# Ledger of designs, part 15: VHH binders against D-aminoacyl-tRNA deacylase (GEK1)

Target 1, 317 residues: D-aminoacyl-tRNA deacylase (GEK1), of Arabidopsis thaliana (Mouse-ear cress) (q9zpq3)
Amino acid sequence: MVTLIVATTADPASINPAAALLAMPGWTAGPILPPDIKSFSNKQTRVIQHDRSIVKEDDLDLRWEEATGEVVDEVIFLSRHTAVSNRPALTVHPIGVLHLKDGESPPQGGKPGWAALPSTRIGPWFRLLKKMAEAHGLVPEFEITLEATHHGPITNKPTMFLEIGSTEEYWKRQDAAQVMALLMWEGLGLGGSEEVGKWKSETGKRKVLLGIGGGHYAPRHMDIALKDDIWVGHLLSGYSLPMEDPTQTKTTPGENYIGGNWRQSIKAAFEATKASFPGGEILAHLDHKSFKGWQKKAITEFLAEESINVGKPNDFT
Key: E = the ipSAE of ESMFold2; O = the ipSAE of OpenDDE; V2 = 0.75 times the mean of E and O plus 0.25 times the DockQ between their complexes.

## First folded at step 4 (VHH)

Design p36 (from a13 with E33Y G53S S54D G56S S57E Y102T; framework vhh_surovatamig_d1)
Fold by ESMFold2-Fast, scan of step 4:
Structure p36 (fold): chain B 317 residues (1-317), chain A 124 residues (1-124)
Amino acid sequence: as target 1 above (317 residues)
Amino acid sequence: EVQLVESGGGLVQPGGSLRLSCAASGFTFSSYYMSWVRQAPGKGLEWVATISSDGSETDYVDSVKGRFTISRDNAKKSLYLQMNSLRAEDTAVYYCARETYTYDSSGYSYFDYRGQGTLVTVSS
């Protein structure tokens, strides 16, 4: 029952938070994960460091289990965030490749139509990160934000990414690396405090956000995620919900089919979210500003057909 | 087939104005956040402005705030950038970009399609 933290030496936004975490007390050298991946142990946490692409090194959770015999409960990845905006940001996000069809090659790992189990910690750690960044003077310079579900690597256990962005200058910021290390240290209870964001059978307030629509930074879903006691599953940006206008794409007379893989994307995200939050009350929130009337109608009807409850922001309490 | 076609670039004197347009086709334009990005000669790609799918939210790089205005017309499937008080530093190729997940080896993320660009030269 361990938490696996993955870092790569190829990325300063990955190795610097890992190094800051490892400089805290209680770490010992762990076993080498084949072929030559270094590991470090502290209580029920394991840090592994490789030198390859963070988004393409698949199945590290299963590979750890095979090599060590330890069961992996969750995976946390440390990574750079890149954006053409070049704005500094600290981000948290679930992973998956729902924007591609079968047969399309994913440039940043994963596989088409796949959504990882989302980490239960995403919502609670997003709130904790914002508080820590504010306390340590990173705000307003760094934007603290969620990101919609995207990229790999392929994992089999609940997964989240923690990122520092958006340029080489910001990837190397030691104050940002220290805040990320503090987030992991406090969040995992390594200093003796209670863990943050662990899903338990007795969890009292159990509403889980499934985000539908919106841009990459999920601004309207983020407003909900800032509320206390709200948990966060997958967040589907518009790029993961391609909906073809039936009046423009139909080839068979009399058919009014809405093409695109939007149904598959919603199903995959919902099932993965449900699997991470057993007993949770999953409530889908639609970013209404992302959709035309016919799209909202189709999505709402599909959610009803799949028995997925829809909530307005005020329903998240 | 996704296509983004920019127009409106040209030579303009310092202090002048230009309005860039982008015609979108092959996707549901009203479902996507859209951006303008630019590349000055010998420089990397720089984000300029973003607009939400319904046009209610906009964001700008600090150097253009108060001078540039991003807008869209979802019925016409068009994106616009009104550029006022142009400076020599604004000289660049301007690209219309669709926000989505795209991460390639060059470091571009969240913009899967760009047009061919339209050149804006601010000079006498």
Scores: ipSAE 0.000, ipTM 0.259, lowest interface PAE 11.6, mean pLDDT 86

Design p37 (from a13 with E99D T100L Y101W Y102T; framework vhh_surovatamig_d1)
Fold by ESMFold2-Fast, scan of step 4:
Structure p37 (fold): chain B 317 residues (1-317), chain A 124 residues (1-124)
Amino acid sequence: as target 1 above (317 residues)
Amino acid sequence: EVQLVESGGGLVQPGGSLRLSCAASGFTFSSYEMSWVRQAPGKGLEWVATISGSGGSTDYVDSVKGRFTISRDNAKKSLYLQMNSLRAEDTAVYYCARDLWTYDSSGYSYFDYRGQGTLVTVSS
């Protein structure tokens, strides 16, 4: 079983962390994945390099399995981050396209209504990244943050993105690239240390955060993710939870239905999270600040219907 | 100051061809992925095509694959869209965009920078 790390030569925030990682000991050239994707091997880790869009090259996990006969456990993507604020950041996030409806074009890859299996490493590696960035003098210049579930590519195994942002100047920062390489080196135990963030179903109940609401950078969910021994699944920003105001769309007495694809988004995110964390205790945390009273009530009632437990911050211990 | 200026739009009959151009200034053109997006009358924005900074990789929306070709000239800081076999449904204002997708605290996607647009009308 292998960890697949994906880099693209089209993006300095992708290829530079990959190059820094490959400069460390123990790498050997691996097989070529069709059409002409280079690979490198070290223990149970495989780095692949292509030259296309990082968010549009689908099914690399299955393509690796087909070409090599190896089973892929997880996929880690290296990518640039862009933000309208232009603020420097190092980010970690799960992927999926829950904000689009069937038939809408996904310009950043994936498919409408889909959520990837989230990597089990998201929470543990977010905490490790914060420590490493601090130790290497990147804080406070770089914000260390989670991002809500968004974009592709389509994958079939637990997936996460590691990003350097937000502008061309920061995408090329070699100190940031080195910190990302150290995160992968230590996180995967390539130097002989224990792996960080590997899920073990035999260890009993582990609390897994399912984030509901809030902005793209998930600030209230991030406070929970900073706690030791908390695992992180999908994080649904408000843009993935469209809820139609019943007073604007329907005023018929006795009708209390709230339209929009918010139920589908929650269910897809929950099921993907559950699949990545077998035996885990999944708790939904609502960012109450982003919802009106009628929205909070509807979401809470739906979570109860689906037997999804709700947790307050103090329940994550 | 980032500027994007589109040109080349006009009236064309179904089955005809047009080439759109975009002149970029105020940034390192070769470092950015560039896109063409369009807005049909009364409709929202639709992504059409993207090209990597080096020009080595391209992507297209399914409805234009095989008909449209995106290209760039980094020395001239110019982006192009060659549009062949035009259909009535291709009628739209076409925009040149830098880094199609950016994120903020309130919403997750919109254009970093786009130009003023150039109108393409496909009719008899």
Scores: ipSAE 0.033, ipTM 0.483, lowest interface PAE 6.2, mean pLDDT 87

Design p39 (from a13 with E99Y Y102T; framework vhh_surovatamig_d1; at its last look DockQ between E and O 0.03; V2 from the best seeds 0.00; counts 0 for: pae E 6.9 > 2, placed apart)
Fold by OpenDDE, look of step 5:
Structure p39 (fold): chain B 317 residues (1-317), chain A 124 residues (1-124)
Amino acid sequence: as target 1 above (317 residues)
Amino acid sequence: EVQLVESGGGLVQPGGSLRLSCAASGFTFSSYEMSWVRQAPGKGLEWVATISGSGGSTDYVDSVKGRFTISRDNAKKSLYLQMNSLRAEDTAVYYCARYTYTYDSSGYSYFDYRGQGTLVTVSS
């Protein structure tokens, strides 16, 4: 089984971390993935490089498997991060397009209503990244954050994005690229240390965070994710939970049904999380402050109906 | 080419109302989250509101909740911001932004395109 690290040459926030990683010992040239994707090999890790938009290359995991015969167990994408704040940031996040309904076209890859399998490394690597960034003097200049699920490409195996942001100036930061490279190096155990974030179902039930609500950075969920031994699945921001206001849609008195695709979104995210963390204890955490009262009620009731456990911050210990 | 053109800004007294419009072109409007962001004099960009592609979901910064309403007409490829009960602190250049996701109530957002903005001045 191999880990794919995907980089695009057109994005400095992608190719620089990849280059920094490849500058470390143990790499050899790998096969060309059709049609023209270069690859490099180190132990159980593969780095692949293409020149297209990173969100547009679908099924790279399957394509690799078909071309090489190797089984892909996870995919790590390297990318830039953009923010209105223009603040420097290093981010880790799962992917999916839960905010779009059937028939809509994803602007950043993926497919409507789709949730990728989240990499089991999201939580552990988020914590590791924070430590590394601090150790290397990137903090407090850079914020270390999680991001909500919000784009593609389409993947079939556990996936996460590592991003540098949030402006062009910071996309090109070599010190940030180096830290990302070290994260991958240490996290994947390429230097001989124990890998970080590998899920082992036989070790017993461990808590897995399913974040519901909040913004793109999901600070309330991040507070939980910073705790030791907490695993992270999907993070569903408010925009991924389309809900229709009952005061505007009620046709029948007494009807409490909340329209919108928010149910499907939660279910998709939950199922994907469950698939990535076999044997794990999935706990949904609600960012209560991000919801209206009627939204919280609807979500809470739905979670109960779906037998999804809800956790408060203190339950994640 | 992606274009976002804001309009509707102006001078208004405290307690007054304005309706901002944004005309979008060059992309499939209904496929994108749309947002309003603003920048007050001497301050950074602040997220104001977001609406889903379908219009079925909206979100607001706390300071405008109950006063502002974001809406869209996908047929007209237009985004709107109804601003009621305007306050002096609402004075800012307001921008229409595509594919903007809120980070939190602090105003941080992810976006790929933004218009040139329209000035809203709230003053007695």
Scores: ipSAE 0.019, ipTM 0.331, lowest interface PAE 6.3, mean pLDDT 90
Fold by ESMFold2-Fast, scan of step 4:
Structure p39 (fold): chain B 317 residues (1-317), chain A 124 residues (1-124)
Amino acid sequence: as target 1 above (317 residues)
Amino acid sequence: EVQLVESGGGLVQPGGSLRLSCAASGFTFSSYEMSWVRQAPGKGLEWVATISGSGGSTDYVDSVKGRFTISRDNAKKSLYLQMNSLRAEDTAVYYCARYTYTYDSSGYSYFDYRGQGTLVTVSS
């Protein structure tokens, strides 16, 4: 069982954290993927160095298994983060494409209506990243944040992205790259410590956050994710929950039916989250400030219909 | 400060060829993937092609594969689209765009900047 770390030489925010990690002790040359993709091995961790955009490199986990015979347990991608605000940030996020319209091509990879298995490490590593960034003097310059579920590539094993943003100046920051390398080093136990964020099936006590609504940086879900012992699944921003206003569209007599693909988005995110956390208690948290009354009512009723339990912030401790 | 300026559009007959150019300034051109995006009359924006920062990788929408070629010259800070075997359905305003993935609660965008556009009309 291996953890596959994917880096690309095309992206300084990707290759620099990988280079910093590979400069740490214990690495040896790994298998070469056809035709000539280099890899490096350390215990149960494998680093591959791609030379192209990774968001469209589908099934890298299955391709690794086919080429090497090793079973992939999880995939961690190293990537740049971009924001119109130009805000410097270190981010962690699950992937999926729940926001595209019918017939739109996914320029950033993935498949419309699809959500990956979210990495079990997202919550624990977000907390560890925040602690490490603070200890290494990156805060408050760098915002340490989650991102809602977005983009590809298509994967088959639990997946997360670790990103440095948000402009070319920050993508090249060596201190940020070093902190990301330290996160992976400590998180994967490569120095001999216990791994952080590895899931084991347990009876009933561990709570898993399913975020519903809010902005891309999931500010109110992030407050919950900062609590000890909370695990994080998918986080659905408002752009993944299109809800058609029944007062502006044709409605059925009696009850207002709310169109849009919001039900499908919630169901896909829930099913993928549940699959990553066998035995976990999945609790949906609504960012109430992002919704109008009719939206909150419709979402809450749908969650009840689907037997998805709802939690308020205090229910996560 | 970021500027993208397209040129090369015009009227061309079906089956003809046209080469579009885009001059970039205000950023490190080689550090960004670049795209061509088009908008046909009465339609929404459609992604056409993307090229990696080094120029080593390209990707295209199915309808233009084998007919269009995206390329770049990093020394000149220029992006190109060679369009061959043009069809009436290729009629659109073509935009040079800086490829990125920007998301917020109001929506999403796969390119953060685009130019003014250059009109391509394919008709007899």
Scores: ipSAE 0.357, ipTM 0.687, lowest interface PAE 4.0, mean pLDDT 88
Fold by ESMFold2, look of step 5:
Structure p39 (fold): chain B 317 residues (1-317), chain A 124 residues (1-124)
Amino acid sequence: as target 1 above (317 residues)
Amino acid sequence: EVQLVESGGGLVQPGGSLRLSCAASGFTFSSYEMSWVRQAPGKGLEWVATISGSGGSTDYVDSVKGRFTISRDNAKKSLYLQMNSLRAEDTAVYYCARYTYTYDSSGYSYFDYRGQGTLVTVSS
């Protein structure tokens, strides 16, 4: 029954949308979380502001419950986004630490091989954000997109990130911050309208996108996510699907094993998606151009073995 | 243009101490979490320590806990690593790194910029 919104004070892409939201009607001071985290309340929504790393502060949902006695239903993080292209973007994404780089130690926060429960609002809020950004003149300057599943922190309730990118100039943009605040205001129904993106297994479409493959902005999956009433779960980019080339690692006599943690990544993402969408029809959508033939075959066979249905674009109706 | 310049490395005996510094420019320093990472000869990068933008929160890899202290001075746009009780296995090039999440076609990184590094050699 509680939506927890998390902002960090050192990140303009985080604190500016939070400040814009808090400037709207109805906010009152809330309890202080240990060690000294201020909070604000409006109806079912709680905003916390802290000065620590947004991806390292694990279990904020449980810590809220311990401090206040209120059960958290979902978590929304406000953060900056970066990309090699440096193009401006407004993004929505699920989280998980299903990707590692050889020789790199990730910061604390999140756990390798883990995927959070995805927020059911990811698809609906992505579509709403696109409409709002267009109406407020941010398109085409800002690209409005999903991101593939990545990073922490660890959470125990449905979670998503809302981000402004991709450089310091754009992180500071107040018009982008205002659109993100409006997204939260309308999406959570704080102004009195019906909220957007709460899961209703008996109303509307029940189809839930599980993205398999592709790049960070999920280009092939975006066509699916833009369809009316399609729900979005986890989106696994190629970097979350490490697959060892069998011609270079085949050392077991008579064995055609494909190594790497790609099976674990798919299972973790599928189970987390399933848990967030009870009664939903989860369809794995493959970005076929991102895979070699041996990879497609292995993934398709694994999906069948696990009884995970594959959806082609026309199946999302 | 983002610049990170490390200094303070050198040769030190086991049990000794060094203090590394990193001068930052070209960005709003206090808006970024900062880290030290290191690379032993012929090995991959290892994260060592991280400090929040305000300096209020720190974290360390287990092998250096109790021996290393990360700190920052936002007025001077500087990051520091106090290294005490140094061991031979601490020998590495140490890099000042700016935390973000960055990706390309080959993967992702938690750090988008790092300096040229400063060599720390622990040897009797």
Scores: ipSAE 0.022, ipTM 0.522, lowest interface PAE 6.9, mean pLDDT 86
ESMFold2 (binder alone), look of step 5: mean pLDDT 80; pTM 0.793

Design p40 (from a13 with E99W Y102T; framework vhh_surovatamig_d1; at its last look DockQ between E and O 0.80; V2 from the best seeds 0.00; counts 0 for: pae E 4.2 > 2)
Fold by OpenDDE, look of step 5:
Structure p40 (fold): chain B 317 residues (1-317), chain A 124 residues (1-124)
Amino acid sequence: as target 1 above (317 residues)
Amino acid sequence: EVQLVESGGGLVQPGGSLRLSCAASGFTFSSYEMSWVRQAPGKGLEWVATISGSGGSTDYVDSVKGRFTISRDNAKKSLYLQMNSLRAEDTAVYYCARWTYTYDSSGYSYFDYRGQGTLVTVSS
């Protein structure tokens, strides 16, 4: 079983971390993934490089498996991050396209209503990244943050993105690239240390965060994710929870149904999280402040209906 | 300063063709995915096509697949949209846009800069 790291050559925030990682010892040239994707091998890790849009190369895990016969355990994408704030940031996040409804064409890859399997490494690596960034003097210039689920490509195995942001200047930062490389090096145990973030179902039920609500960076969910031994699945921002205001859409008096694809989004995210963390205790955490009263009520009721456990911050200990 | 300047719009009959151009300046053009977006009268902004920084990959909204071709010349810092088999429903102001995963507290955007646009009118 191998970990697949995906880099795009046209993105400095992608190729620089990859290059920094490949500069470390133990790498050899691997096979070419058809048609022309270069690869490198180190122990159970593979780095692949292509010049396409990173969000549009679908099924790289399956393609690799087909081409090499190796089983892919997880996929790690390296990419730039951008934000309206233009603030420097290093980010970790799961992927999916929960904000789009059926029939819509996703401009950033994936498919409508789809949630990828989240990498089990998201929580542990987020914490590790924070420590590494601090140790290497990137903090407080760089904000270390999680991101909500929001784009492709399509994957079939546990997946996460590692991103450098949030402007062109920061995409090119070599110190940030080095820290990302070290994160991968240490996190994957390439240097001989124990890998970070492997899930073992036999060790008992551990708590897995399913974040519901909040903005793109989900600070309230991050507070939980910073806790030791907390695992992280999907994070659903408000924009991934389209809900129709009952006061605006009521056609029949007394109808309490709240329209929108928010139910499907939560369910998809939950199922994907559950699949990535077999035996885990999934706890949905609601960013209460990000919801109107009627939204919170609807979500809470739905979670109960779906037998999804809700956790408060103190439950994640 | 980032600048995007569109050109090539005009009046064309159904079934006709147009080629739009966009001149980019003020940033490393090849480092960015570029997009065309359009806004039809009375409608919201619609994504049309995106091309990777290197030009190695393209993507289109379903309604224009097979008819439109996005391309770029990084040496000239130019983006193009070849539009064939134009339809009345393609009538819109077309904008050149710098593609990105831009997010704020209110949601997300697919671009951070957009030109002033060029009008394409498809009418008999």
Scores: ipSAE 0.524, ipTM 0.797, lowest interface PAE 1.2, mean pLDDT 92
Fold by ESMFold2, look of step 5:
Structure p40 (fold): chain B 317 residues (1-317), chain A 124 residues (1-124)
Amino acid sequence: as target 1 above (317 residues)
Amino acid sequence: EVQLVESGGGLVQPGGSLRLSCAASGFTFSSYEMSWVRQAPGKGLEWVATISGSGGSTDYVDSVKGRFTISRDNAKKSLYLQMNSLRAEDTAVYYCARWTYTYDSSGYSYFDYRGQGTLVTVSS
């Protein structure tokens, strides 16, 4: 029954939003999570601050439960975002490391072939963040965007990352930190208003986006996520869907097998999404332009074999 | 201007020890996780170890666990790799790398800057 917010002290894009949130009313000091992690409490929300690697400090949800007896319902990480373009951004995304095979060491945390349970708040908070960023004058300077599923740490409860990017100048921006704090304050209902993004499958729209293909910022899937009341699960970019080109493999003519970890990636992402949205209608949305014909055919056949429904944009109503 | 300058490489016997250093400048050193990566002759880059910005946590590739220790001194803006019980397969150019996640459609990178490297040769 706890929302665990994780910040790291060496990352201004992490500690500054946490500090802005902690400056709002109602916070008290909480227990120390072993070995020496400070915490703060406000209603159902716990903020922890540590000085280790945010993507490699595993199982913080279970460790909280072991240390305090409180069950964690969800985990929210506050982090920097880095991009080759260096464009400023405010981002929301699920985590996982789906392209690596068993036995490979993941430099960016997580574990090979794994997708975390996605936070149910990803879609609703992405839309709320966009509104707040616009209202506070951060648009168009900051792009407000989803990111495809990537990196660790290992978690056991629904998880998302909230990030400020994409360079040291922008990680330090106090106005961006304040908007992230406001997102958490209002999204978790800490000021007394209704919280945003809690899953309630018994009423309301139940359609859940599973993104297949596209680039890291998922532009085609983002169009779907902007629709009212759409829920967002995992978003698999091309790098999470390794497919071996059959013309480049040394195989016998007539073989129909397409190698790579793409099947396992889709299955892991689907099952994690399904687990986060009990009773939800999961619809796989394909970024068709990001696939060659042989890739698209293989993926659509696999989705059918696994009974994973495909959704066109109009199916997300 | 980000600069990373490695030093401390050389020739060493199997079972010996060596300590690599990296001097960093042009960025807020303590805000970044740092890594050592290496490139053995004729091989690609291999991640070796990573240390958090404060130095509070470390991680290693399995082949060096228990033998190598990554450390940092944020006041001196320096990164270190203590290499003990060296083996012939540790022969490589070692690079100090600024850890990050840079993502594109072809894959992802876990660092954005590296130095020119320092050669470690483990031989008879």
Scores: ipSAE 0.322, ipTM 0.706, lowest interface PAE 4.2, mean pLDDT 89
Fold by ESMFold2-Fast, scan of step 4:
Structure p40 (fold): chain B 317 residues (1-317), chain A 124 residues (1-124)
Amino acid sequence: as target 1 above (317 residues)
Amino acid sequence: EVQLVESGGGLVQPGGSLRLSCAASGFTFSSYEMSWVRQAPGKGLEWVATISGSGGSTDYVDSVKGRFTISRDNAKKSLYLQMNSLRAEDTAVYYCARWTYTYDSSGYSYFDYRGQGTLVTVSS
């Protein structure tokens, strides 16, 4: 079983953390995959480098398995981050395209209605990243944050993105690249320490956060993710939960139907999260400030129908 | 200040060809994926094509594959869209767009900057 780390030479926020990681001990050249994808090996970790869009190069996990015969356990992508604030940030997020419906083009990769299996490492590595960034003097200059589920590429194994943002100046920061390399080095146990964030049958505390609502940076879900021993699955921002106001939409008389594919988004995120955390206790946390009363009622009723347990912040212990 | 200026639009007969250009300034052009996006009369924005920063990778919406070619010249900071075998359905305002994962206050945005657009009309 191997961990794939994917970098693209088109993005300094991608290739610089990869280069910093590869400068550490134990790397050897690996096979070249078509079309000219370089690889490097260290223990059970494989770094692959291409020159294309990070969000559109689909199925790299299956392509690695076909080319090498090795089974892929997870995929970690290194990428730039952008924000309207232009504020520097180091981010971690799961991927998926739940805000688009069938027939719509996914400009940032993936496919409409799809959610990848979320990496089990998201919560544990978010906490580790925050500690490392603080220890290396990047805080408060760099905001350390989660992002809600968004974009591609299509993957088949548990996936996470690690990003440096938010502008060209910050994408090139070597101190940020070094902290990301240290996160991967320590998190994957490449220096001989225990791996961080690996889901095991003997895992004693098994509460998994499924975030419902909130903004792109999931601030209220992030408060829960900072708690020790909490695992993180998908985080659905408001843009992934389109709910049509029943007073503004034509409906059949006597029906309390709320359109907008929000049920499908919740179900897809829940099923993907459940698949990544076998035996986990998945608790849905609603960012109540993101919803009108009728939305909260509808979501809560749907979660009950689907046997998805709801948790308040104090339930995550 | 980021600036994207499109040119090359106009009236063309069905089956004809047209080449759009976009002049970029105010950022390191080669560091960004670039896209063409269009808006037909009475419809929303539709992504058409994307090219990687190096130009080594391109992607297209299915309806234009084999007919449209996106390309770039990083030395000139220019983006191009060669449109062949034009159809009435290709009638739209075409925008040069900088590809990004920009979050805006109203929701998630896929393009942080786009130009003023250039009108392409495919008709008699």
Scores: ipSAE 0.352, ipTM 0.690, lowest interface PAE 4.2, mean pLDDT 89
ESMFold2 (binder alone), look of step 5: mean pLDDT 80; pTM 0.790

